# Designs tried in a protein design chat: VHH binders against Putative glutamate--cysteine ligase 2. Part 11

Target 1, 372 residues: Putative glutamate--cysteine ligase 2, of Gloeobacter violaceus (q7ni89)
Amino acid sequence: MTIPFQSSTAPTLGVEMELQIIDPATGNLTPRGPELVTFCEEHPEVGLVVKPELVQATIEINTGICKDVAQVERDLTTQLTLLRSVCRERGVSFLSAGTHPFARWRERRYTQTPRYRALVDKHVWTARRMQIYGLHVHVGMPDGDTAIQVINQITQYAPMLLALSANSPFWEGDDTGLDSCRTKVFENLSSAGLPFRFENWEGYENLINVLLETGSIGSQREIWWDIRPHSDFGTIEVRICDATRTLAEVLALTALVQCLAVYFRRLYENGEEIRLLHPGIIRENKWRACRWGLEGELIDPLTLKGVPTRKLIEQTVGEMQSLAAELGCSAYLAAIPAILASGNGATRQRRIYSQSRSLVAVVADLEAGLAT
Key: E = the ipSAE of ESMFold2; O = the ipSAE of OpenDDE; V2 = 0.75 times the mean of E and O plus 0.25 times the DockQ between their complexes.

## First folded at step 1 (VHH)

Design y08 (framework vhh_7yz9_2)
Fold by ESMFold2-Fast, scan of step 1:
Structure y08 (fold): chain B 372 residues (1-372), chain A 120 residues (1-120)
Amino acid sequence: as target 1 above (372 residues)
Amino acid sequence: QWQLVESGGGLVQAGGSLRLSCTASGSIFSGYAMGWYRQTAGNEREWVAFITRGGSTTYADSVKGRFTISRDNAKNTVYLQMNSLKPEDTAVYYCAAVPYEYGSDWYQYWGQGTPVTVSS
């Protein structure tokens, strides 16, 4: 069966933020997501659109199709402002982080849709631990072949995006030792992790058709790769990033992703030779980013030697300056040096905990990140 | 309250034509991309045609050249003109509204479905 790809000739943007609904009295997750979803569906005049997630304490907010990062900022600012109002009226709050610092998976209530019931039935143990939250960035692509080629290249930068976004050092009250335990929990699903390499869209179609025909997946939407094509929207979807504490971090990551996508699209369209790093090296770099975030070393794709993660990010951001100016996102990309100087979300969460000795204080700080 | 109301299905002889309509309620129709899907008993839903907010169209290979999707923004309606119908086009046809302004993994709104039966 042919899988059609919706065309997006401009590098349009879409951003999805998975958010945790919390009880402000305890700081713990509360299963109030379905109430928020129902309210928004029944009151479109409010202008707030929230989507359900597997765990009832989780919701997703999304941008429209945006021409640039500034429009992403306007859309997300509007949705977050409306969400704050709706939540305040209901006596709940929300935050953004790759995991909740102390919520226990055994205590969670799951959304009862046919899709989520099928997911839990298929993946059982692994699905029941899906108290994890990501930031997803879509970039428009003109066709499936281009999408596949851009995915092949951006996958080499997935570890860098993970290091910048890491915001999940705690799991069920324990410091995991990882900057992003979210990504390791997610990898336990059968169709998650780094994407496979394909020569073209036909190669992707051939795999998906086998998985559909054998009942291994119910739809393309059960392919949970860190970066995947999205045929219905005509995009590539970057899913590697942890949900970050602040909107500024979301916008900085969105700017970097758009720059990388356009950069590699142009190389492909110009017929330039594109070098691919061995999948084993990308896998090792993803582990290093997961374990040490910004504090470690990644294997440099040019020299094949370990170099400071901060240095590689700094070099990549430097290389994107001209393109960022062209795309109108220079101001947003300029937030990355501040992240490098202050540390990622995991560094901040550990700092708050070391000062307060309280994970409730960590939750309060995460909540404050979206309170503006 | 968001509702998609489908009409135009029915019985038709092979080689005939039908026009399906889907009227979207609410002020957000102009912000949505619209699609048509179909489902045969025992099988998963398959997409048929898609139209963006700006009017760009795409079609499944099985219907390309025979089906035409269009929209009338003044009437908040999307149409599927089906020509040269074949028995294999027999299915329940669903209208879908994608909140294209909100980049979600899910088609958020589905119609109730309208049956189309093409006799041999």
Scores: ipSAE 0.000, ipTM 0.162, lowest interface PAE 16.5, mean pLDDT 84

Design y09 (framework vhh_7yz9_2)
Fold by ESMFold2-Fast, scan of step 1:
Structure y09 (fold): chain B 372 residues (1-372), chain A 121 residues (1-121)
Amino acid sequence: as target 1 above (372 residues)
Amino acid sequence: QWQLVESGGGLVQAGGSLRLSCTASGFTFSRYDMGWYRQTAGNEREWVAFITSGGSTTYADSVKGRFTISRDNAKNTVYLQMNSLKPEDTAVYYCAREKTYYSGPYHFDYWGQGTPVTVSS
């Protein structure tokens, strides 16, 4: 059966931020998400739109359909400002990070929607540990075939995006040794991890139809690949990134994702070929990014040798400069050198902990990252 | 012109049974999760039963063991078999189609006035 793809001729953007609701007195997660969702649904005049997530201490804010990164900045600034006001009035706060440094999964409360109940029942042990938070970036595509080809190419850059965004070194009070333990927790779900390669949209349709007809998934939305097509919105959705501490990091990653998507779309439309890395090499690079973040080495797609992750990111950003100028996102992309100089979120969290010996202090620093 | 048309409601005695039907048109039915909600006067709509496009089912605790949701993709129809009905089951029943968003939970559309069910003692 065919899956219709809604066309987006322009490379429009949509951004989703998964946020942790915390009790400011303790720094711990608090299951106040449903209360915030209900308030926003009952008061559309406020202009704040929040979506519930599986865990009651989690909410998601989203942009509308944006033409460029500047509009993403305006939408997210507006939503974050409104959210801060609503949270302040209720004596709660929020932060952005791939995991909470010390919250216990056993204390988690689930959002009681039929879909979330079905997902928890299906994935059991793995779903019960899903106290993880991501940044999702959508880029408009003109058709399904283009979306598949762009996904094939951008998947090779997923490890770089993970290294830049890593912001989950702690799990239940312990330093995991990983820059992104979020991505390893997420990989425990059956339909998570790096996407499969397809020649075209028909190949994707054939897999999804089998999974739907066998009851393996309830919908395409249960495919939690690091990068997936979204047929109803006519986008590719990049899901590999940890939730980052600051809006500046969100915008820098959004700029890079848009540049990569447009770059590979143009290569495909011009009939140009780029050699795809063996899936095993991409998997190894994802592990390296997860373990070492910016401090490690990735396997260079051209030489097949280990090179510093920072150097590959600098080269990629350099290659995107002309395209960033065309897309109007040069200023946002220019924030990446600052991330490389300061380290990613995991580096910052470990530094705060080293100085304070307090995970409560780490939470306070994360909360400060979204202060206006 | 997306449409969901509910039928099968009516008056029934406590302990009786009813089968509700919802016929869909204007979209690819087999690709969407479907559910049943109910609403009493002065109260918010509450979820009753849910069936995924793949056939997996979940039920509200108040109806578990008494209600069965099913679907027939060839007929674009979702059903709710209601057994051992109680006066507390009296409500207007709405058929709902899953509404997609970028990420997060499914939200359902409600179509029309629903089908009323009255259970008398």
Scores: ipSAE 0.000, ipTM 0.233, lowest interface PAE 16.6, mean pLDDT 84

Design y10 (framework vhh_7yz9_2)
Fold by ESMFold2-Fast, scan of step 1:
Structure y10 (fold): chain B 372 residues (1-372), chain A 121 residues (1-121)
Amino acid sequence: as target 1 above (372 residues)
Amino acid sequence: QWQLVESGGGLVQAGGSLRLSCTASGLTFSSYAMGWYRQTAGNEREWVAFISSGGRTTYADSVKGRFTISRDNAKNTVYLQMNSLKPEDTAVYYCATDYWGEYTSQGLDYWGQGTPVTVSS
């Protein structure tokens, strides 16, 4: 069957932030998400829209369809301000990070009802470990063929986005040695990880139809690839990024993703070719980004040489300057050099822990990132 | 509370019709995509039909042309009209919601309890 693609002629943006609800007295996760969702649904006059999650200590806030990064900033600032007020009134707080540094939630991720049990039963042990949190960026595309071609090319830069966003070095109280243990936990789901390459939209349709007809997936949304097409919204959806500590990091990553998407769309529309890396090389780069974040080297997709991760990011950002000016996001993209200088979220979490010897202090620092 | 309740299942002869209903409570129904899934004993749940928040529909090839999914936002209800039923349509049918950027489930926010459909030959 054909899967129709909703057209988005302009490179519009949508951003989703997955947030952790915490008890400010202990710094631990608290299952207050359902109460917040119910309050918001019963009080639409407040203007706060919170999406429910299966994990009770998780909520999601979203932008509308935004023309540019400045509108994303306005939407998220409004939602975060309202969320802070509602949370203070209820005696809870929230933070953004790829994992919680010390929470042990495998037995409490869902309510004990027959319907939630059935959901967990398909994914079994792997689903019970999914206390992970991401940042999702949507960019509008004019058609499915364009979406597939842009995904093929931007996937080569997914490790770079992971290195910049990594914010999950701790798992259940232990330093994992990884800058992003979130991505490794996520890869345990059958339809997660780097996307496959397709020649065109028909190739994607053929795979999805087989998976739907065999009962392997319930919908296209169960394709949890690091970058996937979203046919209902007419977008590509970049899912590789860990949830970052601050709004400034969210906006910088959104700017870079929009620039990369438009850059590769224009190459495709102009009939220009760029070399696609072997999937094994992209997988190696994803591992390097996961393990060492901004430290170490990635294999450059253009030259096939090992390059310091920081230098590859600097080069890519430099190449995007003209396009960022056209898209009105230069000020947001300009935040990336500061991230490179200071280190990513994982570097910051380890620094706070080294200085304090306390994971409660790490949580307090993460919470402070969205407190104002 | 936020829940989905399915109804309309039962026993029917091959070539017959059934209409399933799923009523949602506690959620902003118009903001969510809705789907119907089915499961036979020993097999994974398989997708049957899907309707987006904007009303766009998609169907599994096995049911295309025979089943129709629709929604009534004023009643917080999604429907599955099943025509020309075959013995292989015998299953427990589940209603589910879906949303953008989902991490921690099968691409679905919530499942209903299910309603059984048996098609005799």
Scores: ipSAE 0.000, ipTM 0.152, lowest interface PAE 17.4, mean pLDDT 83

## First folded at step 2 (VHH; framework vhh_etentamig_d1)

Design p09e (at its last look DockQ between E and O 0.02; V2 from the best seeds 0.00; counts 0 for: pae E 20.9 > 2, placed apart)
Fold by ESMFold2, look of step 2:
Structure p09e (fold): chain B 372 residues (1-372), chain A 121 residues (1-121)
Amino acid sequence: as target 1 above (372 residues)
Amino acid sequence: EVQLLESGGGLVQPGGSLRLSCAASGFTFGSYAMSWVRQAPGKGPEWVSGISGSGGSTYYADSVKGRFTISRDNSKNTLYLQMNSLRAEDTAVYYCAKYRSPYEGYTFDYRGQGTLVTVSS
């Protein structure tokens, strides 16, 4: 059976931000996501579009289909401004991070739809721990074969995308020692983790059809790989990133993902033969990014030696400069050097905690990241 | 068709300097990492140095670190190797190499015909 792929010949963008709804008095998660969703559905004149998530303290905001990062910025700025207003009127606030620093997953309530009930019933303990938050970036692809080839290539960059975005060092009040504990929690799901490598779209279709026929999944939406094709939108979807603290970080990562996607699409279209790293090396690099973020080393595909993660990211950003200029995203990509200099969100959260000895202060600082 | 043309080799005394050039054509030069590889008479190839497509990152074999400097000018499609403090053991034919992809660190698709560097007193 075929899986039709909607064509997007331009490298269009879509961005999804998962946000935590908090009680400003305590800094704890509050299960008021469904309330916000209902309000926005009943008041379309407000112009805010929010989507529910499995955990009731979580909402998702999305852009429309954007031609470039500048349009992504305008869409998200509008949505965040409206969300601030709606939340202020209701006595709640929101923040962006890969996990909540101290909220307990056993206390969470789940969105009550047939879809989410089925997910909890199937995944049980692993789904109940899904108090995690990501940043998702879509890039338009002209067809499934191209999407697969670009996914194969971008998967090698998933570790540096994770290192830049890592923003989940705390779990239920404890420093996990990881820069992204979200990554380890997410990997508990049977259909999460690095994508499998396919030769072409037919190879992807063959696996998906087997999984559907055996009842292993109910739909393609149950594939939670770090990077996956999205056939209905005609995109690839990069899902590896933690929810970052600020909009500037969101836009920087969006720009980098777009540049990488276009770069590898053009190599494929030009018939360039590109050798891929062994999947085991990519998995090791993902672990290194999860554990040490920007402070560690990744195995460099050029030399097969450990090289500082910051240096590899600088190299990649440098190699994308002319493409970024062509795509109109140079200014957004330019924020990555600042991330490298100051550290990722995990570095920042640990610094705030070290200085204050307070996870409530960490939450307040995260909240400030989207304040204006 | 990918073409690489090395130049700048010659005879030099120990402690001297040479600058090698490699003119590249037939591909988008700035998109690819490049390398210098050398081969001494009767020996196998030895990787010497590598540089990212943008020139932002450089890498060196331990045997040349601190003495050799790799660089590129993407506007001129040219790769360079500045060789200082040359030693007799640096005597070799030096080849410019294009990596097969930006992230394929251990295989090369193409080498030029090379330029001979002879270090002797």
Scores: ipSAE 0.000, ipTM 0.141, lowest interface PAE 20.9, mean pLDDT 86
Fold by OpenDDE, look of step 2:
Structure p09e (fold): chain B 372 residues (1-372), chain A 121 residues (1-121)
Amino acid sequence: as target 1 above (372 residues)
Amino acid sequence: EVQLLESGGGLVQPGGSLRLSCAASGFTFGSYAMSWVRQAPGKGPEWVSGISGSGGSTYYADSVKGRFTISRDNSKNTLYLQMNSLRAEDTAVYYCAKYRSPYEGYTFDYRGQGTLVTVSS
């Protein structure tokens, strides 16, 4: 069966934010997501759409189709402002991070729709622990073949994106030693992890068809690769990033993803030689990014030597400057040096904890990230 | 009111050089990044070059890299584009463009009337 790919003529953007709903009194997760979803549905005049997630303490907000990062900013700013008001009126708050610092997965309530019930039944313990939160960035692609080629290339940069975004050091009150424990929790799903490499769209179709026919998946939505094509949207979806504390970080990462996607698209369209890093090296780099974030080393795709992660990211960002200017996202990309200098979200969380010796203080700091 | 006035266009032979100028008024010039864009007959607009507000960073399209140089004099509120080694494909109306905000992405909110550059033997 052919899987049609909806064509996007421009590198349009869509951004999804998974947010934590918290009780302001305790700082803990509260299963108030469904209430927020229902409220927004019943009150369209508010102009806010909130989507449910597996865990009821989680909601998702999404941009429309945006032409550039600036539009993403406007869209998300508006939504977050509205969400803040809605939450305030209901006595809840929200924050953005890859995990909650001390919430226990055993205490989570799950969405009870048939879809999510089926998901939990199928994946059982691996799904029950999915109190994790990510940033998803869509970039429009003209066709499936292009999408596959871009995915093959951008996957090599997934570890850098992870290192920049890593914001999940704590799990159930414990420092995991990882900058992103989210990625390790997510990888417990059978269809999670780095995407497989394909030669073309047909190759992808062949795999998907087998998985569908064998009942391995019910739809492409059950493919939870770090980067995946989205044929209905006509996009590639970058899912590797932890949910970040601030909107500025979201926008910076969005800008970087857009630049990378367009860069590799152009290479493909121009018939330029494509160098692909061995998947084993990418896997190792993902681990390194997960473990050490910005403080470690990654294997340089060109030299195949270990280099400081910060330096490699800086170099990559530098290479994207011309394209960023063309795309109009230079100002957003410019936030990355500050992240490199101050550390990622995991570093920040650990710093706050070291100073306060309170995970509630960590939550408060995270909450402050989207408060303004 | 924001005003951008381009000048310096004209007819030049292949391999020749031109220097474009853009006089800016109505805003704090040095606070905004600026760009040159061009539009050839029958084609859509093409981004050519960009420069940061301070002038510390410059960017070029691949098509003009190594041949064109963007610069600015903030004391004179003027943007420049030095075009060397001109080619027939460089024929276009060239526009000076102002970015929307120093705090936003590099999207344009204003451009001038343009100046015509014709490269022909």
Scores: ipSAE 0.000, ipTM 0.241, lowest interface PAE 12.7, mean pLDDT 92
ESMFold2 (binder alone), look of step 2: mean pLDDT 81; pTM 0.823

## First folded at step 4 (VHH)

Design a1 (from a06 with E100K L103F; framework vhh_7aqx_2; at its last look DockQ between E and O 0.01; V2 from the best seeds 0.00; counts 0 for: pae E 16.5 > 2, placed apart)
Fold by OpenDDE, look of step 4:
Structure a1 (fold): chain B 372 residues (1-372), chain A 125 residues (1-125)
Amino acid sequence: as target 1 above (372 residues)
Amino acid sequence: QVQLQESGGGLVQAGGSLRLSCTTSGRTFSTYAFSWFRQAPGEEREFVGAISWSGGRTDYADSVKGRFTISRDNAKNTFYLQMNSLKTEDTAVYYCAADKYSFGYYTSPDEYDYWGQGTQVTVSS
């Protein structure tokens, strides 16, 4: 069967934030997500929409279709402000990070909708540990073929995005040694990881049809690649990033993703023949990004030699300056140098812990990220 | 298909300056990275420098770093090699090349599919 792709001629943006609901008294996750969802549904006049997730201590907020990063900022700022008020009235708070520093997955409550129940039943232990939180960025594409080509290209940059966004060093109170343990938890799912390469949309359709027909998946929503097409939205969805501490980081990453997507779209539209980095190298780079974040080295796709991750990101951002100006997102992209200088979220979390010797202090710091 | 043509070569005294130009054909100039190579008699073709598609990234051989500068003008479908403080060892045929890599450039000649005919640069003592 053909999978129709909703057409978007403009590189519109949609951003999804997975947020942690915490008890301010303990700093721990609290299963208050369903309550928030219900409240928002019953009170549409508030203007806040939140979505449930697998873990009840998680909610998702998302933008509408935004024309640029500035609109994303306005949308998310409004939503976060409303969420803050709603949470405050209920005696809960929220934060953004790839994992919670000390929460135990065994203590998590799961959403009991048929969909999530089926998910847990199918994936069992691998799903039960999914107390992870990501940033998802959608970019509009004109058609499926374009989306596939852009995904093939942007996947090469996924490790850089991961390194920049990595914000999950702790798991159940332990320093994992990874900057993004979220990535490794996610990879336990059978359909997770780097996307496969396709020649065109038809190739993608063929795979999806087989997976649907064989009962491997019930829908495309069960494709949990780091980057995937979203045919209903008419977008590519970049899912590689950890949830970041601040909105500024979200916007910076959104800007970078938009620039990359537009860049590769234009190359494709111009009929350019483009070399692709070998998938094995991309895999290795993803691991390096996961493990060392900004402090390691990635394999340079040009020289096939190790290069400091910071340098490679800096160079990439430099390449996007003209396009960022065209897209009106230069100011947001400009936040990346500061991130490179100060370190990613994982570095920050470890710093706070090293100073305070308290994971509660780490949680407090994370919470402060979206409070301002 | 990209066609490249060099210009601006000639005879110059040591310590002098030259500016080479490479003009490209086609609609895709803005999407390509470009490089300069040079080849002296009896020697292998060597990397001189490169510029990325956006112009935001440049790279140079150590032998020319600080003396040579590469730039591009997308409106003119032309990129340039400004050569200052020229030395006798800079004498060579200079070639421009277009890179198929969508993001970046290569330092190896083998990675380039499109070449100019070359322009002679002679630096006298």
Scores: ipSAE 0.017, ipTM 0.370, lowest interface PAE 6.8, mean pLDDT 92
Fold by ESMFold2, look of step 4:
Structure a1 (fold): chain B 372 residues (1-372), chain A 125 residues (1-125)
Amino acid sequence: as target 1 above (372 residues)
Amino acid sequence: QVQLQESGGGLVQAGGSLRLSCTTSGRTFSTYAFSWFRQAPGEEREFVGAISWSGGRTDYADSVKGRFTISRDNAKNTFYLQMNSLKTEDTAVYYCAADKYSFGYYTSPDEYDYWGQGTQVTVSS
């Protein structure tokens, strides 16, 4: 069976932000996502589009199909502005982080649709622990073969993307010691983690068809790899990032993803030989990023030696400068040096906790990241 | 919840034209991605064409490209399929399908949660 790939000849962008709905009085998750969805559906004149998620305290906002990061910024700014107003009127608030610092997954209520009930029935304990939040970036691809080749290459950068975006140091009130515990919670699902490496689109089709025919998945949307093709949208989807604290971080990561995707697309289209790291090295780097974020070392793909993560990211951003100028995203990419200097969200959350000794204060600081 | 209702089917001679509509009973239409599928007797439902929720992207099955046109009218909560140069092989029950939370659309019928009841299109030779 063939799986048609819906061509996107330009490197268009789509961004999805998963957000946590909180009670301002307690800072805890509140299952008022469905209320917000219903309100937005009943009041289309407001212009806010909010999508539900499995956990009722979770919502998602999305961009349309954007030609560049500037359009992503406009779309998200508009949606966040409207969301702030709607939430204020209803006495709730929202924030962006890879996990909630202290909310307990065993206390969560789930969205009651046939689709989500089926997910919980199938994945049981692992689905019930999915109190995690990501940032997803789509980049348009011209065909499946190109998408696969770009995925193979950009997967080698997933650890850097994770290190920059890591924003989940706490789990149910405990410091996990990880910069991104979301990553480890997510990996409990069999269809999650680093993508498998394929020679071409046919190789991907072969695996997906086996999974469909054996009933292992009901659709391609049940593939939760860190980076995956999205055949219906004609994109690759980068899913490795934690939900970051600020819009500036969202835009910086979006810019970096677009630059990497275009860079490797061009190498492939030009027939250039492209070296691939051993999957075990990529897996080790993902662990290092998950554990230490920006403070550790990654195995340098060129020298195969440990190099400070910050230095490797600086080098990669430097390599993307010319392409960023061409794509019109230099200003957004320029926020990455500030992230390197100040630390990722996990560093910030730990700093706030150490100073306040309060996870409620950490939540308040996260909430401020999307304010105004 | 959302309800979809197709209309505009009927009998038409080969080479003729027909316009199908799909109307939603919900308050919001502009957030939906819509697809047309069709099913001839004894066959599985097959993708005909789709339009994204933004309206910025349309796509068509190879068998209908250049003959069928998809559009949407958000003011009327209606999604259209204009079928021109009809052939006897276009005879089928035509279904509209919707997904409220899609960045794009799907070509597999298994991906859609919302379906209309179908409208018969018969093209006589």
Scores: ipSAE 0.000, ipTM 0.242, lowest interface PAE 16.5, mean pLDDT 87
ESMFold2 (binder alone), look of step 4: mean pLDDT 79; pTM 0.816

